# Designs tried in a protein design chat: VH-VL binders against o27280. Part 175

Target 1, 266 residues: o27280
Amino acid sequence: MDSMNVPEVLEIKRIVEESESVKTFIFSWDFRREVRPGQFVMVWDFRDEKPMSVSLIDPVRSEIGISIRRVGEFTDRVHGLSEGDLLGIRGPYGRGFELMGRDILLVGGGIGMAPLAALADEATARGMRVDALVAARTADELLFLDRLEAAGVNISTCTDDGSCGFKGFAHERLLTLEENHDMAAVCGPEPMMFQVMRILDERDVPAQLSLERYMKCAVGICGQCCLDDTGFRVCAEGPVFWSQELSRVREFGRYRRDPAGRRVPW

## First folded at step 7 (VH-VL)

Design o12 (framework fv_libevitug)
Fold by ESMFold2-Fast, scan of step 7:
Structure o12 (fold): chain C 266 residues (1-266), chain A 123 residues (1-123), chain B 110 residues (1-110)
Amino acid sequence: as target 1 above (266 residues)
Amino acid sequence: QVQLQQSGPGLVKPSQTLSLTCAISGDSVSSNSAAWNWIRQSPSRGLEWLGRTYYRSKWYNDYAVSVKSRITINPDTSKNQFSLQLNSVTPEDTAVYYCARGEDSFYYYMDVWGQGTLVTVSS
Amino acid sequence: QSVLTQPPSASGTPGQRVTISCSGSSSNIGSYYVYWYQQLPGTAPKLLIYSNNQRPSGVPDRFSGSKSGTSASLAITGLQAEDEADYYCAAWDDSLDSPVFGGGTKLTVL
């Protein structure tokens, strides 16, 4: 699609400070370009281009939102921008989430709640019952709780240090939640996602998992990020994968690669 | 490429069960990239979506609230088809019934339609 | 009585531009993508426009869709005799938990 591959220069309409390290940038969007939760866009600051998940899809206001964590030079520059400044946006790209059934579970860790917040909005608008397990290392890293509450989502929280909600990891909290779900969507650190996936597989809950870290490693060219043993390219075939696809990936949740390409444990 | 062929009775008596079948060629009824819909059309009610079935690691069904208590949509993987069963029919169920393919389970638009089957409910 | 309201009829001559409107509410068109279907006499509906204004393969660019607020429009430029058909808008409705269709517009090419 030619219109998806050419960046459009858009004005930053609003900036929401989600936490000390996370901001959501909101743009007017022409919904002639269809956007689905789980998809991403390429964000261009006129120097570098990076993939970012869409965290808000609002056809009523004709807006999309992109949530960005400050982790390096590009994101530091973007965090320095103000309302009224310009960014190039192209896309959307990637496989988005599917919605199935009536009752859904969202499990998000840190910034992984960003694409799940967009999915929660859509699911609640469709009359689905949404349960969200929001996990983070500390209370100040829990994201989108007010937005999820406003959408009518049933929220459970956990933090590693016990500063908010259950003290422990997402998979430990999930074991105490005995609700049946028609599907689940999961996004966060890969070790968390791996443990959560195993529990959902035992419960026969079809799960979709988003592998955002590989999107962040794309350097202006989509398709250079791929999974070790399947040949999937996250930006072309992901970022959303079914649990049965990820169960075949030796790398998932077990190791990563350093700058030299060597396998390193999580 | 994908084609849908409908079969079933043209006349059903009130209180009976309406049964229609849609045979699929060029795709699999268990395709992870499709959803299989039934829609009907009558002069009094216009176009009305009835429901769909689709496979994503397990089978799912979505049904319109207006027919939910009377409707069953069933896939048959061995014959590569899906069927509509509508119980306790009344003359208000008289319509042209269409089967149709949707792209996936996230959207509700239909890109490939069967030929349609006129069903008259009368004594 | 449809939740999406279309004019029952529209007409034009070959080469003319015609527009068919579809009016809804915040529970449907105002919040969700709009789809358009063309039904030629004696045939099944065919998807003409999806996601407000996208065209499936094989649909001429003479057909275009647009949406503003709670209303949508289908525009046909360079009207041809073959365009004589019924046209239906459709959208998800979150109050009914169902896709809904407009009442249809019979386009006559004079």
Scores: ipSAE 0.556, ipTM 0.792, lowest interface PAE 2.4, mean pLDDT 87

Design o13 (framework fv_libevitug)
Fold by ESMFold2-Fast, scan of step 7:
Structure o13 (fold): chain C 266 residues (1-266), chain A 123 residues (1-123), chain B 110 residues (1-110)
Amino acid sequence: as target 1 above (266 residues)
Amino acid sequence: QVQLQQSGPGLVKPSQTLSLTCAISGDSVSSNSAAWNWIRQSPSRGLEWLGRTYYRSKWYNDYAVSVKSRITINPDTSKNQFSLQLNSVTPEDTAVYYCARGEDSFYYYMDVWGQGTLVTVSS
Amino acid sequence: QSVLTQPPSASGTPGQRVTISCSGSSSNIGSYYVYWYQQLPGTAPKLLIYSRNQRPSGVPDRFSGSKSGTSASLAITGLQAEDEADYYCAAWDDSLSGPVFGGGTKLTVL
């Protein structure tokens, strides 16, 4: 028996509405169970269990936060909950981010800012200079700007439609930013992450990338969640990977799977 | 199992450079899951972390504010070791110096320690 | 002076429970994990507690760490003669941007 593998039923202490489609659920947490930015927990609504990245780690208040985007039946049910309602939480799981050097670049797209917000808190607490490139399709989908600003993060924004900040894609905005970073952490849609990784590799900036799509696979039990060509399992080896690991994965950024499981280009 | 073996002179004159090496067995100095630290201990100042070096696609160094203008920590992949150089030493640098391994660059705990080297700074 | 404050000495008899305190501030213990080290006479420090209820291989389960607010404690249950040593707490400190150690506690087993 391992207490991390059994869900603990926790009361929703506070709910923060981050956008029309994203809420952060905050729970009291016993920090004898270590939680690190980039790790995820399994969230159980007593019907289904899904992996969710930890977006807030606050040992001073003894709280963790989990940010959830409304994308389907499970997340719709969870979004319908109120403060005082119960959820099962087990974990944390997965490889978290490392912090290296003094200057860090965060590149987040949409809900991918959730694990990066937790990392930003830790990096700023350690006296690191943090630059965040926050990307979304529209201004209304930019997440955690107030929280990042409160933490002292230097923020750049970009939106596909130009409704806030640079008009264009994250990788296009990145080309206009200074290359003086000791490391980068990247989380968002896979095509965005692939383009960003290529630029960071050319600049010799070590990058860590979080592959949240594969976290939808069952944690460890089924053993079928893996990356093509390398055999990496997101639940075992990820969700955080080094750019040099992902550069060896032929499928990353080039192919996805359709509903029938067929390989198709992005 | 990881073991650390220290070597270097036990006596250094004021204004000279203090130089110590730490030989690693059971792991690689360029391991992407380790960080290599120097700590010193003196009766007057207690335990002081001095800095660390670690490899993550490239080499990184972190140094304590109190020594960062005088300190260099260098890895040597061919000999599987890392070194400490501390310039312009004074009698206040007299201490037992330890090398130590951390398991990760995110945390600052050290799980494997060398035997320690007493360095006396005196004429 | 050290940034983290420990009592300079503590004592107990075999089989007793002994606790060693470590006090700091919101910039260190209040915000970060607390690590504990044991130093036997003439030896290097040995890691006892590093995260959660985590102990390195070979550290007995009678050693445990706890934290409340800006203070931490190391508890030793079933005290044994070989536990006689110096004990140090350690934590990251925001103001120094590095790990800091307590001044140490000399534990005497009576």
Scores: ipSAE 0.616, ipTM 0.815, lowest interface PAE 2.1, mean pLDDT 87

Design o14 (framework fv_libevitug)
Fold by ESMFold2-Fast, scan of step 7:
Structure o14 (fold): chain C 266 residues (1-266), chain A 123 residues (1-123), chain B 110 residues (1-110)
Amino acid sequence: as target 1 above (266 residues)
Amino acid sequence: QVQLQQSGPGLVKPSQTLSLTCAISGDSVSSNSAAWNWIRQSPSRGLEWLGRTYYRSKWYNDYAVSVKSRITINPDTSKNQFSLQLNSVTPEDTAVYYCARGEDSFYYYMDVWGQGTLVTVSS
Amino acid sequence: QSVLTQPPSASGTPGQRVTISCSGSSSNIGSYYVDWYQQLPGTAPKLLIYSNNQRPSGVPDRFSGSKSGTSASLAITGLQAEDEADYYCAAWDDSLSGPVFGGGTKLTVL
């Protein structure tokens, strides 16, 4: 009688090392629980529980994947696990991406490529043309390039230091691309997403942006999930938001939340 | 509760345009959480999805490959309705036509259906 | 006719369990969610199951769906006379770039 709201203890079937700091943990999944790209799960290591985006959805193999960057105590402990070890998984939660039209653009920064990789798989499987702009600080931090290439995605890269592809930021690279798309999906640091959103709005391209900000509550009843102007609760009303909704939020792209939930400039 | 009410002629001559309308109550045709579909049903081909229209910052249309060159699905925000136009009809277009609401553009299941309209294509 | 194959008919008696199958390929059921519709004589189809096994509000728990590989099943337990109807499966199909329906199963309650 398992539901989405109770943790299921799952065995780590496979671990893929994506980079020095990122691993994808793959689990057998009962697709009686609907999963869509852009949704997240709560990952429980039997001490702490944290939200993680689903980065692989494979109904043929009956598997899901969760990509985790090592950034703190919880993620350091999870990175220490091996195939055969157990984690608690609860969910999925949140609104996923919608797919519209035939030609789509994905813009990802760092670990923000994780939910976009799942979306790329689905879009290409549905016969859509997918262009991906993959951004990172350095070449070693670009994620999922081989997976995107295998899926048939047209890839552009940019790095802050120029070590791979265009030297500069994602929005600067996007300005040199004149292609029109039916929709875009964007995930990464909020300042990047804000700049990308502005360009897509000018081009009349509807954009969906995934906010993976400081979220501690999967049920959406805590203040940590709330956006300033609109009262949006990221866990309940996100994490995927339309650009028109985010353009009305004064906080978006300008302020972040610290661990206490307090507004702080980027 | 969302309800869909269909209207349009039941007889169309070959080579003419088939035109049907679906009036919406309990929801907006421009709702960001809905997609508006046309489906037909005939004894020879069974249930066949024809296409949909939906609003996400701008209007989108998706059409089935089999009818793409002949079909237009148009929303009308002022009347809160959407229509089907199918050009150059043949007797093979004879079917019961349904309008239906989907809740999302990612999935294609339809949770609310109109009553259906029998359209006969003959002289 | 249809790319999704259903038996053309099924039957049962009141109280019995009946299962209706739907068979496809990797390009449809094998890769995508399956939905089921019930159609009573003279009426529009009604969504019965979506996303393999989810029930809309108002659908009795006697109806359940499942999927394994390239096949899906609709199960009806405690069969009732009112369940006599046509049943259709549906899924996205890669080759047609759209949703497709099975040929339908006429369920007779004896």
Scores: ipSAE 0.061, ipTM 0.624, lowest interface PAE 7.0, mean pLDDT 85

Design o15 (framework fv_libevitug)
Fold by ESMFold2-Fast, scan of step 7:
Structure o15 (fold): chain C 266 residues (1-266), chain A 123 residues (1-123), chain B 110 residues (1-110)
Amino acid sequence: as target 1 above (266 residues)
Amino acid sequence: QVQLQQSGPGLVKPSQTLSLTCAISGDSVSSNSAAWNWIRQSPSRGLEWLGRTYYRSKWYDDYAVSVKSRITINPDTSKNQFSLQLNSVTPEDTAVYYCARGEDYYYGYMDVWGQGTLVTVSS
Amino acid sequence: QSVLTQPPSASGTPGQRVTISCSGSSSNIGSYYVYWYQQLPGTAPKLLIYSNNQRPSGVPDRFSGSKSGTSASLAITGLQAEDEADYYCAAWDDSLSGPVFGGGTKLTVL
């Protein structure tokens, strides 16, 4: 319906404190508007609108959840809200994850675990075996471990500083894990995703990766949300891409864009 | 624009292998946005999904538990088609067989169907 | 026996509203999207409704779907003679690890 292009004002039903910097905001949702893991919504605080991935999809309770990390003025204001307060939600937008086979590996870094937590719920409901590698800088930034455990997910952790689980980066931990997966889904910092993708490619494991770098504009007329040499647009053709699609993108894992659109190394 | 055209024998003897093909036009059998399904329909069992094949950097297949030991679904990229082989058939395998295009994205919905092939298993 | 339960028949006269129910469990309709297929006599099934309530291009708006808990419903308003067909609901089932279909409802337009 065209109503997905107009923000609906929803009451914050429940707030879950995921960490010192991350909260999940839960809303009642009419599932006549279908939502898939990997899709995002535009969150409007009546001043600014920002894209946020959906982290909880619960048709039984008629709820969605949106996990937000505190990183700037907009997110600081949203973090200041309480249960009962109102936010505008528009969407969903984008291509979600596709599930296939019997076994899936999830590799999440920091807030990138948010869309993967929703995917874990769907994969386990589909009867898949789910292994999750949850990576963060420190133990306090590992997200959704309780949700994943409750869903029956096999969890491995790593932290850059060694404060929980394997000491090291996601790709270093992945090299020590079992290679037996029909597919993978990856979301996190772009350099991490690039290294993980390379290992999965060598193992012949098809991977879907979620890119959130160019979601300044989620409307279909926005041509600025694209990868530099392939013409893929994150808001129109993403944010989820197959590893085969990303392997030909010179920018992926090597460069980022500043506000003026200039290439800068990671 | 996508069309599926089925071909294969309509009569198979018990214990033999049932073989059907589905030719694809308007899409590629190796399209990364499609899955290629076989479904059958009989008065006694209704509609039954049998399995699918699909390409996502490599080929995958999924089969219904009830037929998994006897079934193979094979893509042919050179002819842009896929086939069904069902081994050791019995009269209970008598049905109209359909090929169909679907996506994993919506939990196995089928948006394009072939015309159907009536297969009779009889001595 | 079908996994999803539908009435075996339904009927109406031109212009009336007809509804067809589909009942399942938490392992299928309660957890997954519902699809509806229309099968005209002598033809292959055609996708009529996807994702509980969405219509493919070319399906008239007099067809609508809904889902509540472990049950789904197909509604046909302004019933027409050409709607005489078999209607099937379908959903993924996690216990069987595949899509399952209802037994079908034969709609007769009197």
Scores: ipSAE 0.006, ipTM 0.469, lowest interface PAE 12.8, mean pLDDT 83

Design o16 (framework fv_libevitug)
Fold by ESMFold2-Fast, scan of step 7:
Structure o16 (fold): chain C 266 residues (1-266), chain A 123 residues (1-123), chain B 110 residues (1-110)
Amino acid sequence: as target 1 above (266 residues)
Amino acid sequence: QVQLQQSGPGLVKPSQTLSLTCAISGDSVSSNSAAWNWIRQSPSRGLEWLGRTYYRSKWYNDYAVSVKSRITINPDTSKNQFSLQLNSVTPEDTAVYYCARGEYYYSGYMDVWGQGTLVTVSS
Amino acid sequence: QSVLTQPPSASGTPGQRVTISCSGSSSNIGSYYVYWYQQLPGTAPKLLIYSNNQRPSGVPDRFSGSKSGTSASLAITGLQAEDEADYYCAAWDDSLSGPVFGGGTKLTVL
């Protein structure tokens, strides 16, 4: 935590409107400071600082992208910014995804597709076959479909209401998909990730899951790092965890934490 | 063991509503692991899925496109059963109708079937 | 007309192996698990094979399933007279947003 690392003030080069509630902010980036899929940065609007996943890593154009969903005062202010405006960025922080094998399954729900979109680019660049299951409540909330298609990803969709693709939840759709994979990466609502993890465990597919709520643990805020009754500490390895670590956690997929650290049901 | 028992009339006049009920024993209609299906079988069209109902925090229904405008599948948790209503029937709706239990997780998996009810649409 | 294509009939003699094919597309068999149902005369269909190649409790190991690309097959070894029945394949279909069935194969034991 005693670090000379301060936010670098960067100009918003381009803004992509992904949906009514999600925008991707694109910045020039000096890749002497390496960024990997699954990592996050702290975004500073000169009043508050919040962790945000990196959703685009483009060394050819020397750009990174940060996708932000509008959910509160900070994100509402940031959504009001325009190209040419300034934001503070520091990082990257956290454990990135590890790639292994020849094929990978991505399972993303809502904004959870943001870190998985960056991973898809890396996996395809390494010559892996990439299958993505993109899930949302409605068709309008499906994210990054055009970008995934442009990267050569094989896409399946599902929506809770049936407005696009399979009608149902991500785990229900996953059970109808037969293709085996050498690994999987999962990011989305915690109940979705819990059900997906159970299926992948039964299929002996090693999976990495990204827990957005534990991004603070990756920068050393330990109050939110206890995930089970034995005091298991995740702060050194978050936000990305292997499925075998999460299968031991009683709270995963069942409870979340409020601002005071108390368990509340999903 | 899970058993499905069908009941309903075997003769329906054209333009009327076909109504069938499937009573469940050995499982709950609101079971998280189950989806409750109606399938029919005729010589001309073979086996044809009509729709399903299932409970996952709220009730959901899926209906086949061919019958979607005429069909309703309703669960009844107090009686542990589910029903089929098919409006504006024609002779083409003559078939043996089956209810079946599916698994929520496995689309197309139907592991317990009712005995079947022959429904003839004729005046 | 059915969405999945099966031969309308198949035959074999007791003790032999028979196979029943089921052909679909990328929107059904190519993307989803295949199920097989056996229907004895005058009875409801019974689940015979699930998830391409798994047998429910009580189904003899003489029955097996396989899937390759957009096609599936049911194999019956040691054919017995009691296997004379109609056999149906089934899979979920993306375009119809529901399970679809093959037209059925009437198996005759000669």
Scores: ipSAE 0.000, ipTM 0.399, lowest interface PAE 17.1, mean pLDDT 82

Design o2 (framework fv_libevitug)
Fold by ESMFold2-Fast, scan of step 7:
Structure o2 (fold): chain C 266 residues (1-266), chain A 123 residues (1-123), chain B 110 residues (1-110)
Amino acid sequence: as target 1 above (266 residues)
Amino acid sequence: QVQLQQSGPGLVKPSQTLSLTCAISGDSVSSNSAAWNWIRQSPSRGLEWLGYTYYRSKWYNDYAVSVKSRITINPDTSKNQFSLQLNSVTPEDTAVYYCARGEDYYYGYMDVWGQGTLVTVSS
Amino acid sequence: QSVLTQPPSASGTPGQRVTISCSGSSSNIGSYYVYWYQQLPGTAPKLLIYSNNQRPSGVPDRFSGSKSGTSASLAITGLQAEDEADYYCAAWDDSLSGPVFGGGTKLTVL
């Protein structure tokens, strides 16, 4: 009976190849349904349903984009689709990013750059100064560099192997960057986000972090998307959290949950 | 099939180093699905976890806060074993010492245990 | 000295149901999986229950675990003479950054 839980079947209008392992699927969208950077949708391939962050929000073209990394059976099937094929989409769900001040630092790791790319578009459109630290294991895994550059973002890169930009991890690179931002937004692997949060806290920079954890229920009725100690439900109260909210979660940056809900060290 | 066999001295003098080894059969010490633990048991303190070592692309270890300054747990891939060294022992370190295997999906549990070694710290 | 609290002893007769409790806090049982170990006299502990309520292969179904809030329980139905042993609960503890054990419960089969 609840129409909020029924996917709308949408046509794939365009597919952008972001890298060998990442594609952005673009759909026509009725912007009477509000969508903001940091929110996610449930993508249904008529067999399985998975949460995916919104990576493009374009009211001028009436389009949204969803960036998907190839990591398993569901994503392999979705990557096999073509323009004109259909997917079920429901949402958006979750709390989006809030923008404040005049300048923002974005820190993204791998596919975590997807929601931050949408945020960069909104921040630049609002006249904010945007600095982005884009991190990945290798140069080929750095995402959205051309899109960020086109938006007027000041880009710094780092790769674990040194194949592009600073050789090292995001938090190591952050220590060499300017400390003067009104806010930050962070998305990527949880251990990376934890280290970045610590540095930003020491600099008195308020940060928002997006948790791309395993989720079972987009409407927040499933305990498998909870964080330990606080009982935060990622799909209901997140995925975006302020750093002060995450500082009280002992599991953050230490453990993750597998699809069965079991604790696994990072 | 997995079995753990302990060896080491049963008597250690105060201020000396306690050294025990745990030989593994039926599994590899560098197995990426296992963690290799040391636990001790005494009437006064009960069961007490001391630390572990494990392999995931590289070797890691972690230790209980109470012993962290005195303890080392090391793997030996050539002999398929791991060891415990506990420095500057006192009579309070008298206990039965167990080695044990654990898994990542159920962090903090031990599914296979060695036979135990009674260690007495006395002059 | 135990972080997790168990009764020091429990008893029952063959065929009876016996329950052993384990009490902790939000920093251990309230946040993490609970494990139970059985220790027969003169032997090493043996894993009896993992992940609150799961049994390893070879453990009879008359052993069961449960968890509610900051407490856990081990239930033994159809009690048998060979169940006479010490039973320990365990969980990860945030303040100690490691697994902690209960003080143990000596089960006597009368």
Scores: ipSAE 0.000, ipTM 0.388, lowest interface PAE 19.1, mean pLDDT 82

Design o3 (framework fv_libevitug)
Fold by ESMFold2-Fast, scan of step 7:
Structure o3 (fold): chain C 266 residues (1-266), chain A 123 residues (1-123), chain B 110 residues (1-110)
Amino acid sequence: as target 1 above (266 residues)
Amino acid sequence: QVQLQQSGPGLVKPSQTLSLTCAISGDSVSSNSAAWNWIRQSPSRGLEWLGRTYYRSKWYNDYAVSVKSRITINPDTSKNQFSLQLNSVTPEDTAVYYCARGEDYYYGYMDVWGQGTLVTVSS
Amino acid sequence: QSVLTQPPSASGTPGQRVTISCSGSSSNIGSYYVYWYQQLPGTAPKLLIYDNNQRPSGVPDRFSGSKSGTSASLAITGLQAEDEADYYCAAWDDSLSGPVFGGGTKLTVL
């Protein structure tokens, strides 16, 4: 019944290769349907539908971008598409990031930089100072560095293997950064986000964290998106949560649930 | 290292407010790694968690459903303490009251306990 | 009254093994870590076991915990007279959105 719940068939206007495994697909967008950094859309290839973060929001060009990592059959098919091909897009869904203060920190791991790149654009357009800590396993997996630099973002990098920037994990690098921030936004693997959240809490920096792993239910009707203590549905009430909200969830950063709903350690 | 010291009256009349304070040494009441709990113990109800207060960018309170309508737990950062207020007490509220620190609020346990305060609700 | 079920009493002789059970449901022990507390007469409870089977510093290795399904156990080996106390299990409970305690087990050292 709602136009957001029916996929619109859109033409791929442009494809940006972010890395060997990540592409950003750019579409014309009618901004009468608001879209905010941190929200996601359902991408339909006429066989399967999967949630994908919005990584570019450009009202001046009337475009959105959706960044997709090649990880399975659906994403392999989508990566095989060309400019001019069609995809179904439904949404946007979820709670986006909120900006506050003058100085912000972004901490992203791997594909988690996708929604943070859109947030960086909005923050810099508002005249905020943006520091980004970009983390990955290897240098080749660091994403959006050129785009962040072009936006005037102050970039720090770290890789697990030391192939670019600080050798170590995001939270270890964060401990060496002494800059004050009014807020932070964090997106990446849950163990990384948990460690980063604890450091930011100690520094009294309010943080927003994006939980992308449980975006299977776009409208919040699926139990797979439910968090244990609060009953939050990631796709309906998330994927973005304040750190104080996630601090109420005993599973965050320690456990995940398998497809059967069983608690398993990270 | 961390110690909790309780204070407050041991006798309260029915319908009055029970007020207890827990003073913290060796840690900060606004520590982001702790939650500050009140637990009571009675022969009829056993050990019963009443609620907690904790700081994570702002203050939060969680309360047990059994007392939610009557309970307030408040931190006091200037005195490094936290308090319990339980309104409209009845003889069923007679218990030993403990304050306790949870080491890591969502994955933790009550690792430090106050000495306990016996509160008798008369007649 | 208690959400978690423990035997009200247990006993043993010095040097022997005693096991105290704790039974819950999928909303508590089945989903969450179990903790054990020791309460000596006239004192506050003391943490004995956390995260199912871990000991805080200063707790003797004679105390051990285990968990299987919706049940947990505390084992005390080499029982000593000083172990005479009340023992409580505890776990978070989803339906109550808070920690819950067992009814307690009074351990007598004969």
Scores: ipSAE 0.000, ipTM 0.410, lowest interface PAE 14.7, mean pLDDT 82

